# VHH binders against LysM domain-containing GPI-anchored protein 2 (LYM2): the designs that were tried, part 29

Target 1, 295 residues: LysM domain-containing GPI-anchored protein 2 (LYM2), of Arabidopsis thaliana (Mouse-ear cress) (o23006)
Amino acid sequence: QMTGNFNCSGSTSTCQSLVGYSSKNATTLRNIQTLFAVKNLRSILGANNLPLNTSRDQRVNPNQVVRVPIHCSCSNGTGVSNRDIEYTIKKDDILSFVATEIFGGLVTYEKISEVNKIPDPNKIEIGQKFWIPLPCSCDKLNGEDVVHYAHVVKLGSSLGEIAAQFGTDNTTLAQLNGIIGDSQLLADKPLDVPLKACSSSVRKDSLDAPLLLSNNSYVFTANNCVKCTCDALKNWTLSCQSSSEIKPSNWQTCPPFSQCDGALLNASCRQPRDCVYAGYSNQTIFTTASPACPD
Key: E = the ipSAE of ESMFold2; O = the ipSAE of OpenDDE; V2 = 0.75 times the mean of E and O plus 0.25 times the DockQ between their complexes.

## First folded at step 10 (VHH; framework vhh_7zox_3)

Design w1 (from u8 with G58D; at its last look DockQ between E and O 0.01; V2 from the best seeds 0.00; counts 0 for: placed apart)
Fold by ESMFold2, look of step 10:
Structure w1 (fold): chain B 295 residues (1-295), chain A 119 residues (1-119)
Amino acid sequence: as target 1 above (295 residues)
Amino acid sequence: DVQLVESGGGLVQPGGSLRLSCVASGFTFSDYWMGWVRQAPGKGLEWVSDIYSGGSTDYADSVKGRFAISRDNAKNTLYLQMNRLKPEDTAVYYCAKGSDELVSPYDYAGQGTQVTVSS
């Protein structure tokens, strides 16, 4: 069966992770943005490779999957979304409905009850606010960064179908989720799917480390001053350029990229090197020479 | 402009206590979750603790039971009470503002305050 929580060893204690949300009823990007407490719609747009000018009132069809990025924290061997995702109980809500219908099966009512210390899940009151603990992970896979994607399993799916859909294999998927085969795969429950991440030159002391993007997505980082894209067709290497498309969030103006050392760019190490984005601090956008010289 | 100014670091013997403070300006402090992140020599940033707008808190496993995060929204100030300090807690401690973007948990950090735990 499904583990119920995603394994998160704590080697990387926090990260951006990804969930696949769908609803039985038509909805809008605005409603999804509100449900997941996403402050800027562009975070959802980038995760789905949608243009920045996409309307927040754009229709999302029943059962259409929208990828939603979340903040993930690892604790006690598992990963859950941080506490900024809350749900306020409305008239006629019951916790099982909230879990299955409102949050698309990404959590169970038992987990909501457990983390919120609800004594009786059948005795909830209008106006109560509960943390919604979405499953996630920050673990590397075989020493490489991946984007952990919470995929809600469709009835009749197999591990082979899911592995093919997301570019992984049955053995990896089974081992990651602590199952031995399709008999433990439960419909309408989340499965931890490791999406390949583009290679990044971001320093480990950057505020956006680890910078994890899967294929066909983009983010704005460095206070909206840098746009990064991940494209499998560009050798799975993160492409980051300065951007003026969006006002800086914490800076008055975007600082220039730092200069690369010309000697490092000229090193005779069997391949040409470029000056690439390496992360940021609160006042500086870092660069480095890439690729690294092979031994 | 956003500013975060940490203070309260210093040299402390193992088992001792320190209280870090962080004064915030340039944004509506009460609207944002806040956190502490630390950097030990030669290492990357390590998450320590968060406090949310509603007052709930969370802690890294390595500091649970020893550290307590709090905030005073009237003073735009974030605190970290550090008790039973260990040499492993030696680091520069940064006050960090919760991100408006999902790409990272924080989008601004102060200049940091040094905490050194040594005999």
Scores: ipSAE 0.682, ipTM 0.868, lowest interface PAE 1.3, mean pLDDT 89
Fold by OpenDDE, look of step 10:
Structure w1 (fold): chain B 295 residues (1-295), chain A 119 residues (1-119)
Amino acid sequence: as target 1 above (295 residues)
Amino acid sequence: DVQLVESGGGLVQPGGSLRLSCVASGFTFSDYWMGWVRQAPGKGLEWVSDIYSGGSTDYADSVKGRFAISRDNAKNTLYLQMNRLKPEDTAVYYCAKGSDELVSPYDYAGQGTQVTVSS
């Protein structure tokens, strides 16, 4: 496995993934939003569990890691970000610099060259736009949904440390990345880290499927009418609520949640099950009975 | 490797005092803010207190005025002075290292030290 390539072996072809961006220089959320072509700042805010009223001009200090959501596409055994992220070559830019410094080591100049069919990486011109193929994956891990997080390995780090930091184990990390151990761990390269996701009742036919959220994150879905949060302390269950915090995007008004079948809510539980978010279509927000019985 | 080793826990009567210590290693202690979190039986993790690299402190409302967090950078040690302890303070107390990531306040925690407040 080539360093920086994340594997896609599952059936899911597209999903949301995360990358950990760190700048050597001070920057802002606005700059990060622009760099990664994130349409809505709230996506970044949610990924980092920041208040919605956080300023775009909020300073991000050097070496602070910002989680950036990306659209992942899996093809031919490898996952890459969609072609939405492009970089325009500036004066005196070097492709290696773009990869290592501008994009914080999340991608290599070789990969950029490959996907853009650049004959000579040293012969780039000002104004050229290149697709930045960030590593990602949509694979399940041992049958469970995870959020794949591209973690740029710090010098001196070990698999054990990284595993501990992100709540996984050394074996899992090694296998996922096709490495034997620490001896093959490369600094300043992205490592595929599986983040545990909250369980979701979102239907497969939902427009936001699969809805994958890692711990301590939130997302607006259903045209901004629903806010979903993931909190490990809440039994790793996705919590989705109607929200009026943001103006609906494609709806004039937010439709109400559909009513859950009473028979399903009362089945096999001492107390009625909760009616939970199950996705949305162009016209409706779906609900279903929670898989768990309330306490 | 980052290591955090807590000590100082024990059994104390209501109204009593304990002082927890946490010895840090494997990172530049002085560069990071540190904190204490606790987990009571049957409950989730609860934030207790933070101390920033510059020395500023913050406390949960439940412990404000009773607990005091401090640090000794020369000794790579974090402290939590707990006064006027209550039964509801019974928990495993963890020392936690501040994270470089925006999403997570802490990236490492120790194994914890048991604090039991009982008559």
Scores: ipSAE 0.212, ipTM 0.624, lowest interface PAE 1.4, mean pLDDT 92
ESMFold2 (binder alone), look of step 10: mean pLDDT 85; pTM 0.861

Design w2 (from u8 with Y106F; at its last look DockQ between E and O 0.01; V2 from the best seeds 0.00; counts 0 for: placed apart)
Fold by ESMFold2, look of step 10:
Structure w2 (fold): chain B 295 residues (1-295), chain A 119 residues (1-119)
Amino acid sequence: as target 1 above (295 residues)
Amino acid sequence: DVQLVESGGGLVQPGGSLRLSCVASGFTFSDYWMGWVRQAPGKGLEWVSDIYSGGSTGYADSVKGRFAISRDNAKNTLYLQMNRLKPEDTAVYYCAKGSDELVSPFDYAGQGTQVTVSS
């Protein structure tokens, strides 16, 4: 059982969500990439604000937490993680060990059994492949976008300590997870933690909408042609720049940022504005003047 | 170059059916999960359905039980069977390729095919 349900029933039906992974044994970023079926290590690097040149074989210490992005979609009122995260049963595995030790407590054996329709969780065979459903959500919190982060609770933690660690408050955590206080926290189980997201000018018809980044993270979007960074010290505003660091994934060459110089010269606007990333379509990277003119 | 070409849209009365097709090229189709997103007039993109290379499917709650997604990896073709159509299903439907970077569910979409459900 988890502390909360990771409800996912709002108007946003798909998003990137985030889990905190740790292992009792030393491991590597390569092994974590493989465990979570992450196609490109840079997705993990960006979620942890690590340089792009970080080695895949970099050691991850025992109990060190690595943030892993996952795809989330809402179905039947709860988050459904990407279905290509699978585990192949090895000699002597049982589902509870896989859930607790292999996947760091991010999932329960009951949930693995349920989604894979396993008749008897005590009678699994070497070589069977099971989808590993991770907790996630795309719901807004109090009308605002957040990054839902599955935090595995450390024994002895309080809601207040977790809230302080992640920049939220005790009341918000309790309400989001449907609990009253610390006595309902389940050690070594996920808690839904709403991370503040940087504000974004991405259009609702963009393939990367909603573009949700938490503090101290970056992502490549628009087929690797745009790098976006979230930094609380820059007034929680998403900063996106064109990038040539990575070859485009679906395009032969990166389209240019569209120019919005005419909109920037609007003399009736009270506020200075910049030309900022606003999303993309198949052949075009959108830009807009931001912030919008008042009145 | 990645290309996704949708077809099969049209005008249909409420309760009717349509079958959408999407032919893909420029990437290894079987390596990617695929899906459908739609855009109603004046709205953003809405996820409709997806299908993984091994055949596992997902559906938005608004279409579950009425729509069926399928794929033919040998023909690089994605399908969406739409039954019991409602006026709120009126939208441009886009065939979409699964994302490389997990920033979003899809990172490439076709030109779209119009579906209009009206009396």
Scores: ipSAE 0.680, ipTM 0.875, lowest interface PAE 1.7, mean pLDDT 89
Fold by OpenDDE, look of step 10:
Structure w2 (fold): chain B 295 residues (1-295), chain A 119 residues (1-119)
Amino acid sequence: as target 1 above (295 residues)
Amino acid sequence: DVQLVESGGGLVQPGGSLRLSCVASGFTFSDYWMGWVRQAPGKGLEWVSDIYSGGSTGYADSVKGRFAISRDNAKNTLYLQMNRLKPEDTAVYYCAKGSDELVSPFDYAGQGTQVTVSS
């Protein structure tokens, strides 16, 4: 397996994943949005737990890492971002530069060449558009849903440090990345880091399934009618609320949450369970009883 | 251990000036961007200003043209010159160390220094 490839052990699947982007130069959220073809700025804002009123022109400092959500596709044992992220070759661009500098080491020029079937990486032309295959995964970790985060390893870093930073362990990181230890940890290469996700009651048949949200992040779903937040301090439970903060998409108005079955709410608890978000269809927002009994 | 110690706060009349200082220790000061944030009573933390290792500066719109951030790397000290102070500037001001993560732009802050602007 080439360095930088993230594993997908399961069948063909799609999911949301994250990449940690850092630029050597100062940039803006707008530029990052464009670079990674993020449709809505709020996706980036949510991934970084920034207020919705954050300016597109907000400065991002050099070497400051921005979490960028990407669409992941798993096939043939490997996960890559969808073909929505493309880069247009500019004057004096070098493919290695595009990989290491423009995309902050999240991808290699070899991988770019491979997926785009570039015969000679040194013979690129201005105006050519290349698919940028960012590493990602949709795999569960020990049966649990996680958000896979592509972390570009800093020089001098250790698995222990990275594990501590992101709330995992050395063994998990090593196994996930197919390395035996620090001796095989490569600087300036992406490392697959599993971020713990908040538990979700989203149905499998929901249009936003799987809804994977890491700690200290939020997302708008159900055509912007629902805002979900993940906070470790709230028992790692996804909190989804009706929202009017953003204009709904594809709906004239936000439908109300469906009513939960009373029988389910009262089952096996001293107090009625909460009615929680369970996903949505083209016409309906689903709800279900919370798996947890209220105190 | 990272330490940030603010000083220079106090009571001033509207239109007055103050200069805040922050002495940093426990890390290579010159390698990090630094900033000031403030918290007014009943309000959340508000970004005020930041300065990069290279000297580039940023300011919140509310303080732009009135405040000036600077640093002395030799002294491991961050400064905030506050001019034309307004009652709205009343807050606890914190010196903050820049983080490499956008999700957590600052990873350390000092104990804060009280700035009160009142007639």
Scores: ipSAE 0.141, ipTM 0.556, lowest interface PAE 2.0, mean pLDDT 91
ESMFold2 (binder alone), look of step 10: mean pLDDT 82; pTM 0.834

Design w3 (from u8 with G58D Y106F; at its last look DockQ between E and O 0.92; V2 from the best seeds 0.00; counts 0 for: pae O 2.1 > 2)
Fold by ESMFold2, look of step 10:
Structure w3 (fold): chain B 295 residues (1-295), chain A 119 residues (1-119)
Amino acid sequence: as target 1 above (295 residues)
Amino acid sequence: DVQLVESGGGLVQPGGSLRLSCVASGFTFSDYWMGWVRQAPGKGLEWVSDIYSGGSTDYADSVKGRFAISRDNAKNTLYLQMNRLKPEDTAVYYCAKGSDELVSPFDYAGQGTQVTVSS
């Protein structure tokens, strides 16, 4: 049983979410990429603020936590990873070992068995493929966007320690996870931790909306034509700029950014405004003036 | 460039049915999961459904049990069967290509087809 249910019933039904993965044995970024079906290593690199040229064979030490982004879908009031994360049963696997050792406690064997309709978890066969339903959420917290992070609780942890580690508070963690205090924390099970997201000017009708990044992370969006970073030291404001570091997907060349509306840039405001990324269409990368003019 | 062309929209009465189609080109269709998103008047994009390259499907709660997504990889075509339509289903429906990056579920959408459910 997980500590929280990872409720996902708000207006946003799909999003990027994060899980904290660790293994008791040394591994590599390549193995983690394969385990979580991540098409491009740079998605893991960005979530951990690692250089783009990091080798996929770089060692990950025992018990080192690597943040892995996942696609989250909300259904029946809860969030789970979508169907692109599968595991193929190997010699000597049992579902409990797959859940606890292979997937680092991020999922239970009961949940794997339930979503895959496995009648007897002790009678699985080599070569069977099972969807791995990792916990996640796309819900806002108190009307604000957050990045939901599945944190596997260490034995002996307290809500206060976890809150301090992730920049939130004990009351928020308890309410989000439907618990009252530390006695209800389940060791080696996921806890829903709301990470603060950088503010963004991305339009709600953009394919990358909502664009949610936590501190010290980056992503490529707009078909690899735009790199966005989140830095608490820049007043928690998402910084996005054109990029040629990665070959565009879906386009032969990156389209130019639209011009900012001259009326918006020239509006009489109390503070300077910049032309910032606002999302994209099939032909255009949009911009807008930011910050908004105060009343 | 990638191209997605939707068709099959129209005006129907509540309780009616429509079948949407989407023809894809400019990429290897069978390598990508595909989906439908919709935009009601004055609103943002709402995820409707997706279908994975292996044939697994998923649906938003608002359409589960009423809509059925399918694909024909030989024809590079995605389908959405919409049954028991409600006025709340009125929207432009967009065919969408699964993304290469995890920042969003889809990274390309077509021009859309209008579905209007009205008495």
Scores: ipSAE 0.578, ipTM 0.839, lowest interface PAE 1.9, mean pLDDT 88
Fold by OpenDDE, look of step 10:
Structure w3 (fold): chain B 295 residues (1-295), chain A 119 residues (1-119)
Amino acid sequence: as target 1 above (295 residues)
Amino acid sequence: DVQLVESGGGLVQPGGSLRLSCVASGFTFSDYWMGWVRQAPGKGLEWVSDIYSGGSTDYADSVKGRFAISRDNAKNTLYLQMNRLKPEDTAVYYCAKGSDELVSPFDYAGQGTQVTVSS
């Protein structure tokens, strides 16, 4: 197993994941968007809880970390980003440089070589396009939904420090990454960090299942008709609302939320439960009763 | 409006083959990656295969080596060749359009075509 592989052995074969990108040089959100083949800037904005009107030309400082959402696909026990992220070799590029500097250590040149079946990593040509396999996972952690975040380990960092930073513990990090402790923690390599996700009522047959959002993030789903936010202060519950902030994709107009079954809303609670977003399909936005009973 | 119309499903014996087709309209087909997902009775949606705009393909482990995804951009058509079918492949198969967003892999799916593998 090559260094930097994330385990992906759960029941979910595809999901969204995050990578932490940092550049040694100043850059822009636009550049990051291009580098990671993010079609819509709002995806990056949402992952970083930035206002929707944030400029594409906004400066990103050296060593500033930007969370970038990626599509994760699981195969043979390993998770990797989809094949849409490609890099075209430029003059004087070295594959190791592409891995460590251009993609900020989120991937190794060995992994790039492997997935692209490059016979000799030292013999690359200008104009060649390579798939960049970013590490990711769709696995639950101890039965709980998490957003897997690829954190590039800084030199001198410890598991304890990283765990504290991201609200997990040393043991969890070690186990998740298959390492014993700090002695096996490698700098400038991606570490699988589980971010707690807001609970979701999204159905398994929804096109956006699983809908995984970490704290202080938002996403547009249901063809931009629904905005979901995750806030730990709101009991780690996903809040999804109809939105007209962005033009609908694929639909001419946003369909209304389906009506919740009154019987479900009134069942098992002293007070009626809330009607919450439960996913979407075709021209229908689903709703369901919130699992939480109002106080 | 985006439309995806699947066809080619049916009843087949274990070990048999089917070829699904999906005709796309309402968007620039060639600009999007496409895929197949399936839903078995009582189960959620399962990813089956993707084909990217550049022609690269990916498969779920459960179908790898048996299924082949392809596309004809000139015809706006997506295909899924299914060989060596198993009873566990029984499901409604949906053609799915790659998402413009990163929250979900697909943002639109067809009505589906039923595939039943039974002796």
Scores: ipSAE 0.191, ipTM 0.638, lowest interface PAE 2.1, mean pLDDT 91
ESMFold2 (binder alone), look of step 10: mean pLDDT 83; pTM 0.839

Design w4 (from u8 with G58Y; at its last look DockQ between E and O 0.01; V2 from the best seeds 0.00; counts 0 for: pae E 2.5 > 2, placed apart)
Fold by OpenDDE, look of step 10:
Structure w4 (fold): chain B 295 residues (1-295), chain A 119 residues (1-119)
Amino acid sequence: as target 1 above (295 residues)
Amino acid sequence: DVQLVESGGGLVQPGGSLRLSCVASGFTFSDYWMGWVRQAPGKGLEWVSDIYSGGSTYYADSVKGRFAISRDNAKNTLYLQMNRLKPEDTAVYYCAKGSDELVSPYDYAGQGTQVTVSS
């Protein structure tokens, strides 16, 4: 596996992924939002389980990792972020510096050069815009949905430590990244870390499919009319509720949740199932019966 | 192993002062921002103050102007000077290590030291 490449073993697909960004210098959420071309700050806030009223100017300390959601596209065996993330070359910029320092090692200058077809990485000009191909994946892990998280490996780290930190195992990490073990673990390079995702009842034909949330995160979906949260303590089940915290986009008003089919709610359970969020279309919020039977 | 050991708590009268200390070990103290949090009886954890590695300090509104956080990197020690103490300041005070990730502001905390403000 090439350094900085995450594998996509499946067919062409898109999904949400995460990257762990850390800056050598103090920065702000605003700056991070800009750097990664995140349209809405709430996406970053949700990924980091921060209150919605968190200031854009909130300080991020040096070396503090911020989880940044990215749009991932899998093609030809590799996943990369969409072309939304671009960097404009500034005076005295060096492509290697851009990769290692500005983007915190999430990408290599080689990869930047490759995807932008830069003939000579040392001959860049001020004002040039380059696509920043961040590593990501939409692959399932052993048939289960996961959120792929690009973790920049710290010097001295081990697979075991990283696995423990993120609730996976060293074998999984090794396999996922095509490495044998710690001897091949590279510091200051991104590692594909699979984060367990909450189970979701979102339909495949929903506009927000797949809806992948890792533990201790939230997202606004259905044109900001629905807030979904992932909490491991709630049996790793996605909890989605109507929300008025944010003005709806594209809709004048948030439609109510559709009523679930009573037959489905009462089927095969001692008690009626809960009606849960199942995604949305341009006109409707979908609901379905919870897969779990209540006690 | 990361260890944080708080000290300096006690019983004081309203208007009194205390100085808390926290001795850190098991990590490079100077590289991390540190904070104080407190838990009053029957209440959740409340943020009190943070100090960054660069020395910047932040305070909750409830303690602003009365408390002062500081650090001595040479001694791996965090301090909280508490002045003009009020009964509502009664709590267990915890020293906390700043996390490397934003999703979790602190990754370690001490056992705490009891501060009781009562007449």
Scores: ipSAE 0.096, ipTM 0.486, lowest interface PAE 2.4, mean pLDDT 91
Fold by ESMFold2, look of step 10:
Structure w4 (fold): chain B 295 residues (1-295), chain A 119 residues (1-119)
Amino acid sequence: as target 1 above (295 residues)
Amino acid sequence: DVQLVESGGGLVQPGGSLRLSCVASGFTFSDYWMGWVRQAPGKGLEWVSDIYSGGSTYYADSVKGRFAISRDNAKNTLYLQMNRLKPEDTAVYYCAKGSDELVSPYDYAGQGTQVTVSS
């Protein structure tokens, strides 16, 4: 069942998921931004750990993979991606070309036809707009948060090579994707790859919960007032700082990081505590002492 | 500043109905998907429903067939019609603005309106 939707066990929470996009032709970050309806280029920049001042017209070479973040939610056991991602049919397009060449094999023409309720996939017209459903998941792996990454399998790949590339193992990949080994691995189809997520102190009542970030990436959250970075070299712990690099999106000014209420050392947890980002609400940035000590 | 103001909550018996409203200001309402999230006592935020700028609607499995989301772009108002209410629907309901950033689906929520389903 490697060729379709990713399993998403009926959770009603949403999350950030990732897809790995590539094109056989040279393109630009601007074109990828447009293709995936990404409102702000910095979302793509952060997912690829590129400087914030990277040009929109920076070349993306043929077959170069660019990670594109997407919104994901679970419904009826499967992941449902952001419905704002649409494609407008151009001269000479057919759905199979759109799926394989335009969207890099991340989606099948059958899925496009199904979700758009297209009566005859062979009778599409210039100017029609179709939602492009991308594979995604918000499921935990063995009780741990992960970033689900849609990896389009290259011809000749093995599960072992993919596992080594992404820091996981053959058994996990096989089980997650409902296959038993390399013989069922399908080239040019998306594989659900669980990327390790940095540990986060974000509260479950925060608008950005769960805050899922994989190694070598950053995001702006809390209305652009907080920048969070995930780095394996920092013990896989999310590093979030106040930022003034970008104008606040829903606020006139950024609220300050408040003084942590739990900054004092307690007897159960004899380590000095750090004051860390814990999420936000409409007028407030939350903080907490880390590590948390159950008392 | 962005502002979202919810209203229409209250106490209702199981099987009853309520209609929630949310008046928006400080942004171009018709450019954004909008949604409802809820928080039951002692719980985190639970997604309830979305309505996209193009009019498509989507619902959590727990409310599908019972709740109906709608919007009036001329009045900058989002609605949630809640039918056949159950005790499990007891929560504070928040109107939420679609995110400018992909880190989360929503980047602003109102103060909320309390819905209590009890005999």
Scores: ipSAE 0.493, ipTM 0.809, lowest interface PAE 2.5, mean pLDDT 86
ESMFold2 (binder alone), look of step 10: mean pLDDT 85; pTM 0.864

